# Designs tried in a protein design chat: VHH binders against Sushi domain-containing protein 2 (SUSD2). Part 23

Target 1, 195 residues: Sushi domain-containing protein 2 (SUSD2), of Homo sapiens (Human) (q9ugt4r445to639)
Amino acid sequence: RLASAFGDPHFVTFDGTNFTFNGRGEYVLLEAALTDLRVQARAQPGTMSNGTETRGTGLTAVAVQEGNSDVVEVRLANRTGGLEVLLNQEVLSFTEQSWMDLKGMFLSVAAGDRVSIMLASGAGLEVSVQGPFLSVSVLLPEKFLTHTHGLLGTLNNDPTDDFTLHSGRVLPPGTSPQELFLFGANWTVHNASSL
Below, E stands for the ipSAE of ESMFold2; O stands for the ipSAE of OpenDDE; V2 stands for 0.75 times the mean of E and O plus 0.25 times the DockQ between their complexes.

## First folded at step 17 (VHH; framework vhh_7mjh_2)

Design d2 (from a3 with L108W; at its last look DockQ between E and O 0.86; V2 from the best seeds 0.00; counts 0 for: pae E 2.1 > 2)
Fold by OpenDDE, look of step 17:
Structure d2 (fold): chain B 195 residues (1-195), chain A 125 residues (1-125)
Amino acid sequence: as target 1 above (195 residues)
Amino acid sequence: EVQLVESGGGLVQPGGSLRLSCAASGFKFRSYAMSWVRQAPGKGLEWIGRIYSGGSTSYNPSLKSLVTISRDNSKNTLYLQMNSLRAEDTATYYCAKGRYTITPSGTWEYTFDYWGQGTTVTVSS
């Protein structure tokens, strides 16, 4: 099942719910206790090609870890419009290689603007540059049913519970933009949990 | 053609140390995880540990305190440092090339697709 976040930023949950959240900070896109999968994203104002800062926020970094795997972070590179990839907080060079067998994951970089990550669980991520921001797609196998939470929702074929807070409280469909902002803010990454 | 050539084996006294090398060629060494495995006489294969492309390592818990795996990508060489060797460490030691493959259940696991001819280590007084 596929979920995504892109643009300013717009989210599409695993169960197909659409919403926009323009918070600034680091947020939990996905957590799954099944494999201890964690996907986090940083949202910041973007920089246009002409050097102007955007009014709204977008994703500027995505980090992923599963269990005791390596930690991979993909971020926009110094406003150059390309990607920078970090392995366990160290910048990787792809001058001599375009893919790597990492602990618990396979990493592939294409054309400097797209990164694919395959996890041991079968989960997959694709991070790409789209304008001044990143787009992220997360693909989960069926075994993750009922085992996900975060901004990308609960994968269970029930879109009515996609706005589940960290506490477990479910906001109803049609929640107001103001409440959706609080929903997003509720999934702020705590400093100790930042990848 | 993929080639893995182990070296550094030999006779060592108990309590001694030894460093094995594995020279790799025929593939982009720096992109792949590499492992060491051993086989004692009359016994099956035993996984020692693995070093991933980025330098992270994973070890057999029973051997972790006695071994260190490292790599030099500029030399396409894998290393196994062994300390405090015991008679039980007598074995043929193999380096193995890892690959990330999908399993029938849909998970992804590391497997070995190539390994060297091995180098023999004998620990004896």
Scores: ipSAE 0.814, ipTM 0.898, lowest interface PAE 0.5, mean pLDDT 94
Fold by ESMFold2, look of step 17:
Structure d2 (fold): chain B 195 residues (1-195), chain A 125 residues (1-125)
Amino acid sequence: as target 1 above (195 residues)
Amino acid sequence: EVQLVESGGGLVQPGGSLRLSCAASGFKFRSYAMSWVRQAPGKGLEWIGRIYSGGSTSYNPSLKSLVTISRDNSKNTLYLQMNSLRAEDTATYYCAKGRYTITPSGTWEYTFDYWGQGTTVTVSS
């Protein structure tokens, strides 16, 4: 199953629920205890082509780790408008290679600023540039059914519980924009859980 | 035309140290994870550890305190440093290249596809 985050930022959960969360900071997109999978994203105002700051926010970075794998972050490059990839907080160069066999994951960078990450569990992540922001897609194999939490929702073929808080409390479908903001803010990365 | 050639083996005394090398050619060494494996006389293969493209390592827990794996991408060379050697460390030591394959259940399985000829280490008083 596929979930996405793109634009300002617009989220499509694994079970198909759509919402927009225009917050600023670092957020949990996905946690799955089954494989100790963690995906986090940073939302910020973007820089437009004319150099001015956007009025809303979107995703500018995404980071992933599964179990004791290497940690990969993909972020917008400050000057070039493309993507920058960090491995364990160190910038990688792809001038002489387009792929790497990492601990617990396979990393590939394609022309046109697309980054693909395949995790040992079978989970996949694809990151590309979309305007001043990132577009992020996450693909999960069926074994993750009933095992996910975060802004990308609970994967169980039932969208009514996609807005599950840290506490386990579920917000009802059709929740107001203000309550959706609380859902997004509930998944803020704080304490020692940052990647 | 993948080629892996180990060197640096020989006779050492118990408690001694030894550094093995593996020269690699015929593939993009810097992109691949590389492994060391050993086989004691009359025994099966024992995995020692792996070093990934980014420099992270994983070790056999029973050997973790005795070995250090490193790589030099400019020389396409893999290294194994062994310390505090014991008689039971007598073995032929191989470097290996592998790949991940996906199973029908969606899990990933790592298999070795190329091996060196090995270099023999003998630990004897």
Scores: ipSAE 0.461, ipTM 0.793, lowest interface PAE 2.1, mean pLDDT 81
ESMFold2 (binder alone), look of step 17: mean pLDDT 82; pTM 0.788

Design d3 (from a3 with L108M; at its last look DockQ between E and O 0.98; V2 from the best seeds 0.82)
Fold by OpenDDE, look of step 17:
Structure d3 (fold): chain B 195 residues (1-195), chain A 125 residues (1-125)
Amino acid sequence: as target 1 above (195 residues)
Amino acid sequence: EVQLVESGGGLVQPGGSLRLSCAASGFKFRSYAMSWVRQAPGKGLEWIGRIYSGGSTSYNPSLKSLVTISRDNSKNTLYLQMNSLRAEDTATYYCAKGRYTITPSGTMEYTFDYWGQGTTVTVSS
């Protein structure tokens, strides 16, 4: 099942719910206790090709870890328009390699603007540059049904519970943009939990 | 052609230390995780540990305190440092190249696809 986040940023949950959340900070896109999968994203104002900052926010970094796997962070390179990849907080160089067998994951970089990550569980991520921001897609196998939460929702084929707060409280469909902002803010990553 | 050549084996006294090397060629060494495996006489294969492309390591819990795996990508060489050797550590030691594969259940599993000829370590007084 596929979920995605892109633009300023727009979210499409695993169950197909669409919403926009323009918070600034680090947020939980996905957590799954099944494999201790964690996907986090940083939202910031973007920098246009002409050097002007955007008014709205977008994703500028994505970090992923599953269990005891390596931690990979993909972020926009400073004013270059490309991607920078960090492994366990250290910048990787892809001058001599385009892929790596990492602990608990397989990492592949294409043309400097797309990163693919395959996790041991079968979960997958794709991070790419789209304009001044990142686009992220998360693909989960069927075994993750009922085992996900975060901004990308609960994977259970029920879109009515996609706005589930960290507390477990479910906001109804048709929640206002203002309430959705609070929903998004509810999934802020605390400093101690930041990947 | 993929080649893995182990070296550094030999006779060592109990309590001694030994460093094994594995020279790799025929593939992009720096991209791959590498492992050490051993086989004692009359026993099955025992996984020692693995070092991934980024330098992270994983060890057999029973051997973790006695071994350290490292790599030098500039030399395409894998290393196994062993300390406080015991008679039970007598074995042929193999370096192995692996790859991630997708299982029928859809998970990703690490498998070995190439092995060296091995180097023999004998721990005896």
Scores: ipSAE 0.874, ipTM 0.932, lowest interface PAE 0.5, mean pLDDT 95
Fold by ESMFold2, look of step 17:
Structure d3 (fold): chain B 195 residues (1-195), chain A 125 residues (1-125)
Amino acid sequence: as target 1 above (195 residues)
Amino acid sequence: EVQLVESGGGLVQPGGSLRLSCAASGFKFRSYAMSWVRQAPGKGLEWIGRIYSGGSTSYNPSLKSLVTISRDNSKNTLYLQMNSLRAEDTATYYCAKGRYTITPSGTMEYTFDYWGQGTTVTVSS
């Protein structure tokens, strides 16, 4: 299954639920204990070409690790350029290479504006530039069924529990704007768990 | 043509150290993970460890305290530093190249596709 986060930021969960959460900070997009997969993203205001900040927020960085793999972060370069890729918090150069065999992952960069990551589990991550923000897609193989949590929802073929809090409490269908904010804020990354 | 040429082997006394080199050509060395494998006389192959494109390493747990793998992408060269050598470390040492492949179950594993002819290390007793 596929889930996405893009724009302002707009989320499409693995089970097809759509929502927007205009937060600022770092958030858990996905956690899957099956393979110790963690995907986190940063949301912040964008910078327009005239130097003015956008009114809302969007994704500007995403980071991934699975088990004891290398840690890859993909982020906007200067909010106006292409993408930067960091490997274990060090910037990579793609001047002389377009792919790398990393620990637990295969990393590929196309045209400086698209980054693809395949993980040992078979999970995939694709990151591209979209306006002042990132577009992120996550593809999970079927073995992750019933094993996911975070802003991209619980993958179980039932969208009604996609708004599951850290505690396991499920917000009801038709969630109010206040409750949707609670869901988004509930998945804030804390210092000790940051990638 | 992919070529891997090991060097630096020889006779060493117990407790000694050696640094092996592997000169690589014919492929984009800096993009690939590189591995060391050894074969003691009369024994099967024993994986020593791997260094990935970004410099992260994985080691055979039984050898981790004895070896260090490094690479120099500007020289297309892979290294194996071995310390505190003992008679049981007598072996032919190979460097190997591989790539990620997708298994039938949809997972990804690193598989070997080329290795060199090896360099022999003899630790006298």
Scores: ipSAE 0.658, ipTM 0.870, lowest interface PAE 1.0, mean pLDDT 83
ESMFold2 (binder alone), look of step 17: mean pLDDT 82; pTM 0.784

Design d4 (from a3 with T101W; at its last look DockQ between E and O 0.98; V2 from the best seeds 0.80)
Fold by ESMFold2, look of step 17:
Structure d4 (fold): chain B 195 residues (1-195), chain A 125 residues (1-125)
Amino acid sequence: as target 1 above (195 residues)
Amino acid sequence: EVQLVESGGGLVQPGGSLRLSCAASGFKFRSYAMSWVRQAPGKGLEWIGRIYSGGSTSYNPSLKSLVTISRDNSKNTLYLQMNSLRAEDTATYYCAKGRYWITPSGTLEYTFDYWGQGTTVTVSS
């Protein structure tokens, strides 16, 4: 099953629910205890081609770890386009390689503008550039059914519970922008769990 | 053609140290995880450890305090440092290359595809 986050940022959950959340900071996109999979993202205002900040926020970085795997972060490069990849907080160079066998994952980079990560569990992550922000896609095998939490929702074939807070409380369909902000803020990454 | 050539084996006294090398060619060494494996006479293969492309390592828990794996990507060379050698460390030591592949069940697994000819280490007085 596929979920994605792109634009300002617009989220499509694993069960197909759409929402927009203009948070600023680091957020849990996905946690799955089954394999100890964690995907986190940073949201912040972007810089448009004319030098002004965007009116909303979008994703500028994403990080992933599964179990005791290496930690990979993909972020917008400071140059006009492209992506930068960090391995355990150190910047990687892809001038002489386009893929790497990492601990617990396979990393592939296409020309600095698309990064693909395959985790040992079969989970996959693809990151590309979309305007001033990242576009992120997460693909989960069926074994993750009933095992996910975070901004990308609860994968259980029931989109009505995709806005589930840490407490287990579910926000109803048609949730207002203020309530959606509460849902997003509920999944804020704290220092102790930061990748 | 993929080639893995081990060197540095020989006779060493108990308690001694030895550093093995594996010269690699015919593939993009820096992208692959590399492993050391050994086989004592009359015994099966014993995995020693692996070093991944980015430098992270995994070791056989029973050997972790006795060995260190490193790599030099500029020389396409894999190393195994062994210390405090015992008679039971007598074996042929192989370097191995593998790759990740996607299993039919959809998981990512690492499997070996090439081994070197081995270098023999004998620990005796």
Scores: ipSAE 0.606, ipTM 0.852, lowest interface PAE 1.3, mean pLDDT 83
Fold by OpenDDE, look of step 17:
Structure d4 (fold): chain B 195 residues (1-195), chain A 125 residues (1-125)
Amino acid sequence: as target 1 above (195 residues)
Amino acid sequence: EVQLVESGGGLVQPGGSLRLSCAASGFKFRSYAMSWVRQAPGKGLEWIGRIYSGGSTSYNPSLKSLVTISRDNSKNTLYLQMNSLRAEDTATYYCAKGRYWITPSGTLEYTFDYWGQGTTVTVSS
């Protein structure tokens, strides 16, 4: 099942719910205790090609870890329009390689603007540059049913519970933009748990 | 053609140390995870540990305290440092190239696809 986040930023949950959340900070896109999968994203104002900062926020970094796997962070390169990839907080060079066998994951980089990550569980991520921001797609196998939470929702074929807070409280469909902002803010990454 | 050539084996006294090397060629060494495995006389293969492309390592818990795996990508060489060697460590030691593959169940697993000829380590007083 596929979920995605893109733009300023627009979210499509695993169960197909659409919403926009333009907070600034680091947020939990996905957590799954099944495999201890964690996907986090950083949202910041973007920089246009002409050097102008955007009014709204978008994703500027995505980090992923599953269990005791390596930690991979994909972020926008500073004013270059490309991507930087960090392995365990160290910048990787792809001058001589386009893919890597990492601990618990397979990493591939294409044309400097797209990164694909395959995890041991079968989960997959694709991070790409789209304008001044990143787009992220997360693909989960069926075994993750009922085992996900975060901004990308609960994968269970029930869109009515996609706005589930960290506490477990479910906001109803049609929640107001103001409440959706609080929903998003509720999934702020705490400093101690930042990847 | 993929080639893996182990070296550094020999006779060592109990309590001694030894560093094995594996020279790799025929593939983009820096992109791949590499492993060490051993086989004692009359016994099956035993996985020692693995070093991934980025330098992270994973070890057999039974051997972790006695071994360190490292790599030099500029030299396409894999290393196995062994300390406090015991008679039970007598074996032929192999370096192995691996690859990830997607299983029929849809998971990502690591497998070996190439092996060296091995280097023999004998621990004896």
Scores: ipSAE 0.872, ipTM 0.932, lowest interface PAE 0.5, mean pLDDT 94
ESMFold2 (binder alone), look of step 17: mean pLDDT 82; pTM 0.789

Design d5 (from a3 with K28R; at its last look DockQ between E and O 0.97; V2 from the best seeds 0.80)
Fold by ESMFold2, look of step 17:
Structure d5 (fold): chain B 195 residues (1-195), chain A 125 residues (1-125)
Amino acid sequence: as target 1 above (195 residues)
Amino acid sequence: EVQLVESGGGLVQPGGSLRLSCAASGFRFRSYAMSWVRQAPGKGLEWIGRIYSGGSTSYNPSLKSLVTISRDNSKNTLYLQMNSLRAEDTATYYCAKGRYTITPSGTLEYTFDYWGQGTTVTVSS
């Protein structure tokens, strides 16, 4: 099952719920205790080619780790408009190689603006450039059913609980924009949990 | 045209140390995880550990205190440092290459495809 985040930023959860959350900061897209999978993203104003910031926010970085795997971050490159990849917090030059066998994951890059990661569990992450922001897709195998939390929702074929807060409380369907901001802010990454 | 050539084996006294080398050619060494495996006389293969493209390692828990794996991507060379050697560590030591494959269940598994001729280490007085 697929979930995605793109644009300003628009989210499509694993169960198909759509919402927009225009926050600024670092957020949990996905946590799954089954495999200790964690996916986090940074939302902030984008930088246009003339050096000015966009009016709204979107995703500018995403990071992933599963269990004791290597940690990969993919972010917008500051100078070129493509993607930059960090491995365990060290910037890589990917012009010399297009793929790497990492601990617990397979990393590949294409054309400097598409990064694919396959994790040992079979979970997948794809990151590409969309305008001033990233587009992120997450694919989960069936075994993750009922095991996910975060901005991409609870995968259980029931979209009514996709807005589950960190506390376990579920916001009702049709939640207002003000209450959606509560949901988004609830999944803020704190420094101790940051990838 | 993949070639893996181990060296550095020999006779060592108990308590001693050795460093083994594996010279690699015929593939883009820096993209692959590399492994060490050993075979004691009359026994099956025993996995020692793996070093991934980015430098992270995984070790056989029973050997972790005895060994350190490293790599030099500029020289296409894999190393195995062994310390505090005992008679039980007498074996032929192999370096190995593989790649990730997707299993029928959709998970990621690292499978071996090449390894070298081995270098023999004998620990005795």
Scores: ipSAE 0.638, ipTM 0.862, lowest interface PAE 1.1, mean pLDDT 83
Fold by OpenDDE, look of step 17:
Structure d5 (fold): chain B 195 residues (1-195), chain A 125 residues (1-125)
Amino acid sequence: as target 1 above (195 residues)
Amino acid sequence: EVQLVESGGGLVQPGGSLRLSCAASGFRFRSYAMSWVRQAPGKGLEWIGRIYSGGSTSYNPSLKSLVTISRDNSKNTLYLQMNSLRAEDTATYYCAKGRYTITPSGTLEYTFDYWGQGTTVTVSS
């Protein structure tokens, strides 16, 4: 099942719910206790090719870890329009290689603007540059049914519970933009949990 | 052609230390995780540990306190440092190249695809 986040930023949950959340900070896209999978994203104002900052926010970094796997962060590189990849907080160079066998994951970089990550569980991520921001797609196998939470929702083929707060409280479909902002803010990553 | 050549084996006394090397060629060494495996006489294969492309390591819990795996990508060489050697550490030690494969269930699994010829370590007084 596929979920995605892109633009300023627009989210499509695993169950197909669409919403926009343009907070600034670090947020939980996905957590799954099944494999201790964690996907986090940083949202910031973007920098256009002409050097002008955008009014809204977008994703500028994505980090992923599963269990005791390596931690991979993909971020926009110094506003140059390319990608930078960090392994356990250290910048990787792909001048001599385009892929790596990492602990608990397979990492592939294409053309400097797309990163693919395959996790041991079968979960997959794709991060790419689109304009001044990143786009992220997360693909989960069926075993993750009922085992996900975060901004990308609960994977259970029920879109009515996609706005589930960290507390477990479910906001109804048709929630107002103001309440959706609070929903997004509710999934802020705390410093101690930042990848 | 992929080649893995182990070296550094020999006779050591109990309590001694030894560092094994594995020279790799024929593939992009720095991209791959590498492992050490050993086989004692009359016994099956025992996984020692693995070092991934980024330098992270994983060890057999039974051997973790006695071994350290490292790599030098500039030399395409894998290392196994062993300390406090015991008689039961007597074995042929192999370096192995692996790769991730997708299982029928859709998970990512690490498998070995190439082995060295091995280097023999004998721990005896």
Scores: ipSAE 0.863, ipTM 0.926, lowest interface PAE 0.5, mean pLDDT 95
ESMFold2 (binder alone), look of step 17: mean pLDDT 82; pTM 0.793

Design d6 (from a3 with S58E T101R; at its last fold request DockQ between E and O 0.97; V2 from the best seeds 0.83)
Fold by OpenDDE, look of step 19:
Structure d6 (fold): chain B 195 residues (1-195), chain A 125 residues (1-125)
Amino acid sequence: as target 1 above (195 residues)
Amino acid sequence: EVQLVESGGGLVQPGGSLRLSCAASGFKFRSYAMSWVRQAPGKGLEWIGRIYSGGSTEYNPSLKSLVTISRDNSKNTLYLQMNSLRAEDTATYYCAKGRYRITPSGTLEYTFDYWGQGTTVTVSS
């Protein structure tokens, strides 16, 4: 099942719910206790090619870890418009290789603007540059049914519970933009949990 | 053609240290995880540990305190540092190239696809 986040940013949950959340900070896109999968994203104002800052926020970095796997962060490169990849907090160079067998994951970089990550569980991520922001797609195997939470929702074929707060409280479908902002803010990454 | 050539084996006294090397060629060494495996006389294969492309390592819990795996991508070389060697560490040591494969269930599994000829380590007084 596929979920995605892109633009300013617009979210499509695993169960197909659409919403926009323009918070600034680091947020939990996905957590799954099944494999201790964690996907986090940083949302910030973007920088246009002309050097001006966007009015809205978008994703500027995505980090992923599963269990005791390596930690991979993909972020927008400063002033280059491309991607920068960090492995366990160290910047990687892809001048010598375009893919890597990492601990618990397979990493590949294409054309300098797209990163693909396949995790041991079968979960997959694609991070790409689109304008001044990143787009992220997360693909999960069926075994993750009922085992996800975060901004990308609960994967269970029930769109009505996609706005589940960290507390477990579910906001109803058709929630107002103001309430959706609170929903997004509710999934802020705590400093101790930041990848 | 993939080639792995181990070296550094020999006779060492108990309590001694030894550093093995594995020279790799014929593939993009820096992209692959590499492993060390050993086989003692009359025994089966024993996995020692693995170092991934990014430098992360995994070890056999029974050997973790005695071994360190490292790599030099600029030299396409894999290393195995062994300390406090015991008679039971006598074996032929192999370096192995690994690769991820996708299982029928859609998960990643690490396998070995190439092996070196091995280098023999004998620990004896």
Scores: ipSAE 0.886, ipTM 0.939, lowest interface PAE 0.5, mean pLDDT 95
Fold by ESMFold2, fold request of step 23:
Structure d6 (fold): chain B 195 residues (1-195), chain A 125 residues (1-125)
Amino acid sequence: as target 1 above (195 residues)
Amino acid sequence: EVQLVESGGGLVQPGGSLRLSCAASGFKFRSYAMSWVRQAPGKGLEWIGRIYSGGSTEYNPSLKSLVTISRDNSKNTLYLQMNSLRAEDTATYYCAKGRYRITPSGTLEYTFDYWGQGTTVTVSS
């Protein structure tokens, strides 16, 4: 199953629920205890190709780890308009390679503008550039059913609980914009859980 | 044509140290994870460990205190450092290359596809 985040930023959950959360900071997109999979993203104002700043926010970085795998972050490059990839917080170069066998994952880069990551579990992450922001897609195999939480929702073929808080409390699908802010803020990354 | 050539084997005394090398050619060494495997006389293959493209390592838990794997991507060379050697470490040591493959169930598994000729280490007094 597929979930995505794009634009400023618009989220489509694994069960198909849509929402926008125009926050600023670092957020949990996905946690899945089944394989200890964690996907986190940074939302902030973007820089347009002509150097000006956007009015709203969108995703500018995403990071992933599964179990004790390597940690990969993909982020917008400074002024080049492409993507920069960090492995365990150190910048990688793709001038002499377009793919890497990493611990717990396979990483590939297409033309510097699309990064694909396949995790040992079969989970996938694809990151590309969309204007001043990232477009992020997460693909989960069916074994993750009932095992996911975060801004991309609970995968259980029931969209009514996609807005589940850390406490287990569920916000309804018709939740107001003000209460969607609470959902987004509820999934803020804390220091101890930061990738 | 993939080639893996191990070197650095020989005779060492118990308690000694030895560093093995594996020269690689015919493939993009820096993209692949690389492994060491050994075979003691009359025994099966024993996996020693793996070093990934970015430098992260995994070791056989039984050997973790004995060995260190490193790589030099600029020289296409894989290394195995062994310390505190014992008679049971007498074996032929192989470097190996593989690749990730997607299984029928959709998971990612690393499988071997090429092996070197091996270098023999004998630990005796």
Scores: ipSAE 0.687, ipTM 0.881, lowest interface PAE 0.9, mean pLDDT 83
ESMFold2, look of step 17: ipSAE 0.678; ipTM 0.878
ESMFold2 (binder alone), look of step 17: mean pLDDT 82; pTM 0.791
OpenDDE, look of step 17: ipSAE 0.882; ipTM 0.936
ESMFold2, look of step 18: ipSAE 0.668; ipTM 0.873
ESMFold2 (binder alone), look of step 18: mean pLDDT 82; pTM 0.782
OpenDDE, look of step 18: ipSAE 0.878; ipTM 0.934
ESMFold2, look of step 19: ipSAE 0.642; ipTM 0.864
ESMFold2 (binder alone), look of step 19: mean pLDDT 82; pTM 0.784
ESMFold2, look of step 22: ipSAE 0.650; ipTM 0.867
ESMFold2 (binder alone), look of step 22: mean pLDDT 82; pTM 0.789
OpenDDE, look of step 22: ipSAE 0.884; ipTM 0.938
ESMFold2, fold request of step 23: ipSAE 0.656, 0.672; ipTM 0.868, 0.873
ESMFold2 (binder alone), fold request of step 23: mean pLDDT 82, 82, 82; pTM 0.785, 0.787, 0.787
OpenDDE, fold request of step 23: ipSAE 0.879, 0.885, 0.878; ipTM 0.936, 0.940, 0.935

